VH-VL binders against q9umr5. Designs and how they scored, part 69

Target 1, 268 residues: q9umr5
Amino acid sequence: SYKPVIVVHGLFDSSYSFRHLLEYINETHPGTVVTVLDLFDGRESLRPLWEQVQGFREAVVPIMAKAPQGVHLICYSQGGLVCRALLSVMDDHNVDSFISLSSPQMGQYGDTDYLKWLFPTSMRSNLYRICYSPWGQEFSICNYWHDPHHDDLYLNASSFLALINGERDHPNATVWRKNFLRVGHLVLIGGPDDGVITPWQSSFFGFYDANETVLEMEEQLVYLRDSFGLKTLLARGAIVRCPMAGISHTAWHSNRTLYETCIEPWLS
Below, E stands for the ipSAE of ESMFold2; O stands for the ipSAE of OpenDDE; V2 stands for 0.75 times the mean of E and O plus 0.25 times the DockQ between their complexes.

## First folded at step 3 (VH-VL)

Design g3 (framework fv_modakafusp; at its last look DockQ between E and O 0.01; V2 from the best seeds 0.00; counts 0 for: pae E 20.6 > 2, placed apart)
Fold by ESMFold2, look of step 3:
Structure g3 (fold): chain C 268 residues (1-268), chain A 122 residues (1-122), chain B 107 residues (1-107)
Amino acid sequence: as target 1 above (268 residues)
Amino acid sequence: EVQLVQSGAEVKKPGATVKISCKVSGYTFTDYAMNWVQQAPGKGLEWMGWVDPRSGETIYAEKFQGRVTITADTSTDTAYMELSSLRSEDTAVYYCATGLSEYRFGYTPDYWGQGTTVTVSS
Amino acid sequence: DIQMTQSPSSLSASVGDRVTITCKASQDISNYLNWYQQKPGKAPKLLIYKASNLETGVPSRFSGSGSGTDFTFTISSLQPEDIATYYCQQYYDLPLTFGGGTKVEIK
């Protein structure tokens, strides 16, 4: 038998979006218990990420307790940030594979239709005015907005991303690092044709410098300082990078080749 | 320094109940599941079950289901194992045990209590 | 339940000998297997986890290998202090189960 799999969805998403992924798992690993968490669907995915983390934590605890051999997480888009925070705040998680499916792990600096819906006159260059305010931090997308041209504002105002990255001092940083390092494998999935995650290398912990040049994971201060454990995980051989071209943002969980190449090997 | 300190030896009559304590120090009690393991004289190790100290949830081996109760008291950092309707076959050493690494989360005990001998005789 | 079968139940060897203990699972458990050492009157001590990983502070003469259903534990050069009973334990599925143990003695 295979370890249970827990699926966490992204922004404006629901459990139905993962029906093809569920089919692939059932066909290749029959008998696997897969739970797609049906929380914070649709517009509820705009709630503050710490609120979402609390709700998802309550849902995963009984699943993990009943699977002492461990579980796997598959976390899509915004859901990958929820899952990374879960791994930091849960002192009792038993996650073997954390599969981050095109998630903005180092943040987002790109225009989307959702931003236009929320902030119709805004562009990525001026969103910092809204997102780095107390009001803006009440929206999930602002919790991981990362403007490379206003890094001081990001560091002071971010209520979520700067904390889970260990970029701002806080009393839980040591405990969160310890908890996160308990994961067996960190599987990073994304690609250049995603079209939403900006830069797409954020899915691999890459991000812009002040000149909008992408620095890779190993060039980031959070990696170099090992602030939440990336350097330690890489040294253990626990980080798996699985880039794939030709996949748009909404297609990551419905592409058979992506599943077979990047996901299936890590499901038990 | 991590320590698991168990309560002392017990002598019980058939039909009685025994409750063994396991007091923890040197790590955060709520971070890791606590296992209980039985070892009858001259026999191997047998897993009885475990508790998640944070939630209170338990999982028991089928052999002990219905007779064993495993609990955790987070105010005193102490786990308990209670075995009821004692039989002569329950004469054994009982261990509490936990694992403290990110890959082990209580599934690979590497810190063990000193053991508690329970003797069931008439 | 996953049954763990150890062989042999006991063995006798000379100091310096290579000692090999096998453990067979009743079903595929991947590499989710531990090896413990237990001396009389003492709690078990973890030596090897995840089939082949040596626990911190354990002498390098101990090793483990295997995957699936067949696992091997080896003492490359038996020392007097290695006299003990050795157990395998799977953690692939509940309940957690141990092998029957292998008592190692000096002849």
Scores: ipSAE 0.000, ipTM 0.380, lowest interface PAE 20.6, mean pLDDT 88
Fold by OpenDDE, look of step 3:
Structure g3 (fold): chain C 268 residues (1-268), chain A 122 residues (1-122), chain B 107 residues (1-107)
Amino acid sequence: as target 1 above (268 residues)
Amino acid sequence: EVQLVQSGAEVKKPGATVKISCKVSGYTFTDYAMNWVQQAPGKGLEWMGWVDPRSGETIYAEKFQGRVTITADTSTDTAYMELSSLRSEDTAVYYCATGLSEYRFGYTPDYWGQGTTVTVSS
Amino acid sequence: DIQMTQSPSSLSASVGDRVTITCKASQDISNYLNWYQQKPGKAPKLLIYKASNLETGVPSRFSGSGSGTDFTFTISSLQPEDIATYYCQQYYDLPLTFGGGTKVEIK
């Protein structure tokens, strides 16, 4: 039998968005119990990510308990950060494959339509004023806003990403790292034609330096310091990188080729 | 009915500190940032900063940075503005206010206190 | 900081007159502009938000228009109770900034 699959959606998504993914899984892995968590849908996905983490944790704990052999996580977009945080805070998770589907794992710094909608007064260069100011961190998007030009503000004000990354010292850093390292495989999926995740390499823990030059995962301090276990995971062959071109952000969960290439192999 | 009720007029000497309160009723205190606005006599309005009542986090205008402290007490639904090292130029009416921005996904209600007059004189 | 320049600084008009106040931003602020009315001894009152939206309960004789850098506030028919100082205010970026105000009087 196949391990259960838990799906966590992204910003403004719902379970309906994953109907194709469910179909694919059913076709290729018949009998798989797939649960798309219908929590924090729509505008509720704007709630603080830690709140979401708690909610999703409550939902996944029973599922994991019923699956002693382990489960797989497919986490899309913002959901990928939620899942990473879940795996960090849960000392008893049994996740085999953590599939990060076009997630801004290293944060976001780009102008997108959803940002304009949520923060219509702000552009990329000025959003730090909101995201690192009062109220900003009450919104999920700001929880992983990573302004490379205001690193000090990011490090001090980010209440989510900086913490799960271990970029800011906190008492749980060691434990979170230990917990996260329980994952069997970290499958990183993304691509250059995403159009939303900015930079798109964020899905692979790449990100801008102070000059907005994109550096790869291995060049990131979080990797070099192994602050949350990336270096360790890579060393033991637990990180899978699956880049794919030609896929827009809203299509990652609905592309058959992508599924077969990047997702399906890790659902066994 | 929404009410923002500020504390009474203050008379201070130069170098002193003043602390003004703004008590909120009629809406959830933590739903909106609380701004403070200065208005010198016969002059325009100047934004001083705001506090997130939920988190207590603040941001200040550069002009007042280092002298102003804005706080929120969620147990009493009261925001405070403390201004230290008072100068004659600080003589003004001070307002607590919401609705000056749309940082929370659109519309923010417009609520203002009645203003507090602070007079700084030797 | 974004500077907001209002004109005129003051005006006097007759009851029933059309009154127009302009506000110019030092940079493009899209439509993130408020118009406030402040009567003597009172707190400002929001009349127009987001450049052209009439706040709830505000008389229809008040209106706002514009986008980018140039904005206009209009009173279609000035009433005695409209004697006040009016301010534009941008919330496109921090710090929040106000125009210098326009004092409106009746002849």
Scores: ipSAE 0.000, ipTM 0.479, lowest interface PAE 13.5, mean pLDDT 92
ESMFold2 (binder alone), look of step 3: mean pLDDT 92; pTM 0.939

Design g4 (framework fv_modakafusp; at its last look DockQ between E and O 0.01; V2 from the best seeds 0.00; counts 0 for: pae E 16.0 > 2, placed apart)
Fold by OpenDDE, look of step 3:
Structure g4 (fold): chain C 268 residues (1-268), chain A 122 residues (1-122), chain B 107 residues (1-107)
Amino acid sequence: as target 1 above (268 residues)
Amino acid sequence: EVQLVQSGAEVKKPGATVKISCKVSGYTFTDYAMNWVQQAPGKGLEWMGWVDPRSGETIYAEKFQGRVTITADTSTDTAYMELSSLRSEDTAVYYCATGLSEYRWGYTPDYWGQGTTVTVSS
Amino acid sequence: DIQMTQSPSSLSASVGDRVTITCKASQRISNYLNWYQQKPGKAPKLLIYKASNLETGVPSRFSGSGSGTDFTFTISSLQPEDIATYYCQQYYNLPLTFGGGTKVEIK
């Protein structure tokens, strides 16, 4: 039998958003038990990511317990960060494939229409004043806001991304790295036409430097220092990068070609 | 019932330091940042800064930067505002307050202390 | 910093009159604007949040409108208990800033 698949949604999503993905999985892997976790749906997805991590942890633990052979995670957008954090804090997870579906794994620094719904104009240049404030870190979006021009603020104020990245020292960094390294495969999916994840390379742990030049994963300090295990994972062939063009952010979970190319191979 | 109860009026000399308290009851102290607002006599409201009681992190208005210290004691559910190097211009009513922003995405309860009068005179 | 300019600074009207106060932001702030009422010797009280939403328990005669840079606060029928100073306040960006206030009196 196929390993169970757990799906974690993104910002303002619900299980309904993944109806096509479920169909694809059922078609190609009949009998697969797929669970789309309906937690922190809609506006509740704006809650602090650590709170979400705890909630999702409670939901996945029973599923994992019933699947001694392991499970697969498909985590979309913001959900990808939630899942990475899950795998970092869980010392007993049994995740075979962690599929990060267009997730801002290295953070977000953009001014997109999608985010403009939440923030008015000048978000890109001014959001740091909000996100790195006492209020800001109470919102999921701010938990992974990564302003390259305010690195000190990011490192000191980011209560989520900087921690799971090991960019800020904390007592659990070593343990979290160990836990995360339990994953069988890290499948990174994203693309240049996403329109939301900014830069889109963030889905592959690329990100801006101080001049807003996008650097690749291998050029990032988190990789060079192997702060949470990226270098180790890459070295053992556990990282899969699957870029795809022509897919908008809201379509990653509903594209058959994408599924067949980037997701399906890792559900077996 | 939610209550923000501030400490009593203060009279200070120029150059002195004043510390005002704001005790919270009726809601979880760490749920919301605590703001401090200055209002000089007959003048408008001016935001001084806030503290996140959960983390202790603070943001200050530039005008007060270097002179103001905002703190939170979670063991007593009390926020503090300390203003040093007092000047005559610091004579004002000071308020602790929540809800000055919707950085809770539309849910920001509006709680205010009763205000504390600080008089700075030689 | 975002400057908030209120107009007028003061007004006097009769009971039952429609009262309008304007607030202009120095830059676009979407609808991230509050309106406060402050009675003498009292702390401010939130009346309108996010430019046009009536706070719980606030009488329906109070309303707000606007987006971007121009905002309006209205009392449809001024009552004696409405004597106060009203403030707009933006929370689009830090630092939080208030308008200069509008003192409303009854003739």
Scores: ipSAE 0.000, ipTM 0.471, lowest interface PAE 12.7, mean pLDDT 92
Fold by ESMFold2, look of step 3:
Structure g4 (fold): chain C 268 residues (1-268), chain A 122 residues (1-122), chain B 107 residues (1-107)
Amino acid sequence: as target 1 above (268 residues)
Amino acid sequence: EVQLVQSGAEVKKPGATVKISCKVSGYTFTDYAMNWVQQAPGKGLEWMGWVDPRSGETIYAEKFQGRVTITADTSTDTAYMELSSLRSEDTAVYYCATGLSEYRWGYTPDYWGQGTTVTVSS
Amino acid sequence: DIQMTQSPSSLSASVGDRVTITCKASQRISNYLNWYQQKPGKAPKLLIYKASNLETGVPSRFSGSGSGTDFTFTISSLQPEDIATYYCQQYYNLPLTFGGGTKVEIK
């Protein structure tokens, strides 16, 4: 009687990482059909995000077709960006709750272990030279790299984040906004002790200005212009913000208190 | 070459309506928003509103809300600004302006029309 | 609405002088600020976007700086052709708003 749940993983991740989340759902919502999509696992998660969106869309369509009453999405880290793009490009999705689990929704501007592995001599201050090139845009991490000091390069070069945020004019912007607005609830989850998402407020559509001062969602141009529907969703009462301290980036899907507080209420 | 060519000067009486055209060439009209800006004699610049030519959606400054209508005709690549219930303080030069840099939001006017003088006198 | 307070309203300087114009926003606007030059009878011309980026074809003697609420426009060495009125304009939020202008004259 519970709506099916679709889980989308993050960077360098796999479906196995969600075993604890699956246990929590089974305990509180017995009989719920939960599908953890096993596409783009491990290093395959570095493939361009539009390629990942295409593959995940193909996997999600039959699940949604079998559940005309609707489905829920739980999308972790990079997976939250894949899911937001899915909601924009699918003109007939039936998603009720979109649960964004510590996802870099306004982008990333932070040094990480995987960036050091890929680009060992680069720092966040000069990574724009790599990410805002055609070659750099072939990596998923560069698809949502958001350098607040080179916004003009970001707006020109981003093949993914600037488009799904409506930060560049493009012919699909109106249709994508309309599609995204069909979601029932947007549940934003994250916290100050994440350690990877930088700034951590990106999980709540916050981001740096040019002085690296964090502006909250309501101070962002994409919100103020309502470019993809955030202002409209907030006015409907459809945005749920669920911050939680004390959780590191890899622990969001294995913390029972987080599940009970932030996820469980939205799994009708 | 990018060009924004506005219609000619107008003289109007208080209470009348003026409609100014702005025809574009040298770029794809539907890709960029068109802004309208008022400049009273010896005064600064004041944004009136904008239109998105692809959707027809508009946003107006509060000062002009209810008196201004901004439209776009994609068949002729022409934007229009109509201002009704004219007052003597509406005497001004009116500009259309658009931003064509792919590096920016559509709020950054890079290219401006030549301006249209509207004189409102009794 | 975001009010843009520009100072001074006018100034006179000699050829070769450094000219500084300031612009203060009533709210934080990050660096979403433009500077325009307007000569009599002409439309405004964009000189600087995003507070500090020089528009293509604009001489390097023009520069801008600032973020948040306080912004500065500088002409490093004033030339006779720089006689104009200069405007700041924020594009952080609608409505777009302009400063009151600074008329720059040669002594």
Scores: ipSAE 0.005, ipTM 0.432, lowest interface PAE 16.0, mean pLDDT 88
ESMFold2 (binder alone), look of step 3: mean pLDDT 93; pTM 0.946

Design g5 (framework fv_modakafusp; at its last look DockQ between E and O 0.03; V2 from the best seeds 0.00; counts 0 for: pae E 15.5 > 2, placed apart)
Fold by ESMFold2, look of step 3:
Structure g5 (fold): chain C 268 residues (1-268), chain A 122 residues (1-122), chain B 107 residues (1-107)
Amino acid sequence: as target 1 above (268 residues)
Amino acid sequence: EVQLVQSGAEVKKPGATVKISCKVSGYTFTDYYMNWVQQAPGKGLEWMGWVDPRSGETIYAEKFQGRVTITADTSTDTAYMELSSLRSEDTAVYYCATGYSEYRFGYTPDYWGQGTTVTVSS
Amino acid sequence: DIQMTQSPSSLSASVGDRVTITCKASQDISNYLNWYQQKPGKAPKLLIYKASNLETGVPSRFSGSGSGTDFTFTISSLQPEDIATYYCQQYYNLPLTFGGGTKVEIK
């Protein structure tokens, strides 16, 4: 039988957005229990990410308890950051595959329609003034804003991303790493034509240096220091990288070829 | 079909005020900034400022601060640019422009009006 | 304010020639750079956005490259209809600023 699948949505999103993904899973893995979590929908996806992590944690506990053989997570965009934090804070998770679907895992440094809707007078070059304030950190977008030109402000002000990446000291770093390493596979999905995640390599734990040159995952300090377990997972053969060109940000969960290539092999 | 249609040419005396309209159709007016750009005869393009039609908030280039007022009327999907205390140096073509695109920031000029010629002479 | 220095101010070339225009920003603007074409008596037309992406319907002979402070616009094979003035424009910070323009003429 197939392990249950839990789906976590992204920014300004809801459970309805995953209708096509549900259809694909039903066709290829009949009888799979798929739960698309109906929390923090639409505008509520702007709530602080730690608040979302707590709410999603409460929702996944009974699902995991009913599936002692394990579950899979499919987590889209902002939802991939929620899921990574879940894997770190839950010492009792039984996640086999964590499928990160075009998620800004090393952060975001790009203007988007959502940023303009939320902060109309801002550009990426000056958004650090808003996001790296206590008020700005009350918005989920700012919880993973990562300005490569103001790294001292990022490291000091980020209430979420700098902590789960182990870029800023915190007392839970060792236990979070231990919990995260219990995952069976980390499946990283994204591509150059996404159009929203900036740089798109953030979906693979790549990110800009101070010159806006992209450094890949293996060149990042958090990887080299193995701050939360990426180096250990890679050495274990547990990281799967599945890049695909030609897919825009809103199409990742509705593209059959992407599903068949990057998602289907990891569902049981 | 996105269209920005500006009001007709104006001839003004020094010290007067001009108000140019920019009527929008083919997209949601309140979702994108409306820019105004000046081009003096034989010269380059110069950004004057913008308005957010949703909130009414404006930003003006320093050169025009204090003389320019940019507004938006969401009931008619029309933006306006008013320039006061006109000088001979204000003789120019004035453009409205919006950044309607799913892949770009909504404030970068992409679609332009046809331009409105303002002549300031004694 | 970010100054955009565009070179040359004018050029003259034959049909079929490769034409290159440069634009230098007074500070790092990443790739937040547009290129516009303006024909006499007409509004500017966006050709290239985000330094290197062709706008819909723009012929493939037009291209852009660069990041940071130095940007290049190229017409690979100049055509008669390409007679125009070309402008770069940054949108990294406010105020939005344009280069001084490059008038392209055919010999």
Scores: ipSAE 0.000, ipTM 0.424, lowest interface PAE 15.5, mean pLDDT 88
Fold by OpenDDE, look of step 3:
Structure g5 (fold): chain C 268 residues (1-268), chain A 122 residues (1-122), chain B 107 residues (1-107)
Amino acid sequence: as target 1 above (268 residues)
Amino acid sequence: EVQLVQSGAEVKKPGATVKISCKVSGYTFTDYYMNWVQQAPGKGLEWMGWVDPRSGETIYAEKFQGRVTITADTSTDTAYMELSSLRSEDTAVYYCATGYSEYRFGYTPDYWGQGTTVTVSS
Amino acid sequence: DIQMTQSPSSLSASVGDRVTITCKASQDISNYLNWYQQKPGKAPKLLIYKASNLETGVPSRFSGSGSGTDFTFTISSLQPEDIATYYCQQYYNLPLTFGGGTKVEIK
């Protein structure tokens, strides 16, 4: 039998968004128990990410307990960060494949339509004033806002990304790294035509330097310091990078070719 | 499989009220908005409004504001569209439609009912 | 409201022909545009979402392109089963609005 699949949605999503993915999984892996978690749907996805992590943790624990052979996680967009944090705080998770589906794993820094919607009077260059404020950190998007021009504010004010990345020292950093390293495979999916994740390389732990030059994962301090285990995972062949062009952000979960190429291989 | 099944054809007199139902299956009814779309004979599609089945909140197109009422019954997974003060120009096929939302106001209806024909005649 | 203007309102082409339909928005809608196919007596069917993404199960001969205010829908090789009216629809802002439609017929 196939291992159960747990799906975590992104911003403003719900289980409905994954109807095509469910169809694909059912077709190629019949009998697979797929659970799309309907938590923090819609506007509720704007709640602090740590709150979301706790909620999702409560939901996945029973599923994992019933699957002694392990489970697979498919985590889309913002959900990918939720899942990474989830795996960091859980000392007993049994995740085989963690599939990060177009997630801003290294954060977000860009002007997008959803940013304009939430912050109509703010531009990318000015969002740090909002996101790195106490009230700003009450919004999920700000929890992974990563302004390369205000690294000091990011490191000190980011209540989520900086912590799970181990960029800011905290007493649980060692334990979180250990927990995250329990994952069998980290499958990173994204692409240049995403249009939302900015830079798109963030899905692969690439990100801007102070000059907004995109550096790859291996050039990031979090990798070099192995602050949460990326270097270790890569060394043991546990990281899979699956870039794909021609896919917009809202299509990652509904593209058959993408599924067959980047997702299906890791559901067996 | 997602299915939207609408109630049958209606024949009404001017000034009357019509209420059309749309029963859904194959997905969680409360997850996304239910839209209603009007199509007069030989004419294009016109969005009437939607309901959030979870909260019951509605948004209506200005053209239908004051005459249309969209509701959702979560106990039966059924959405309703009620149009009052019917006029001859309300003769049309009415569709319920649902879909997915994006990272803003954007909404994409991608599942449609079979349509309900409403005829308004003296 | 955002007005969507389709062109042409109707066209007739032969099987195998390339068919192109345009849609123009009254304002910048980014890529928040869908294309629907509606066959006679049937409900609309989503073919393209977000300007250029092919919906699952839709033949590859259908495609969409564009961003901002100008959009294009294309059938690379028209088939008999493609006889329908096609509509663009913006979902950048409420109210949702449709183009006037393009009736496609076979010669």
Scores: ipSAE 0.000, ipTM 0.481, lowest interface PAE 13.2, mean pLDDT 91
ESMFold2 (binder alone), look of step 3: mean pLDDT 90; pTM 0.929

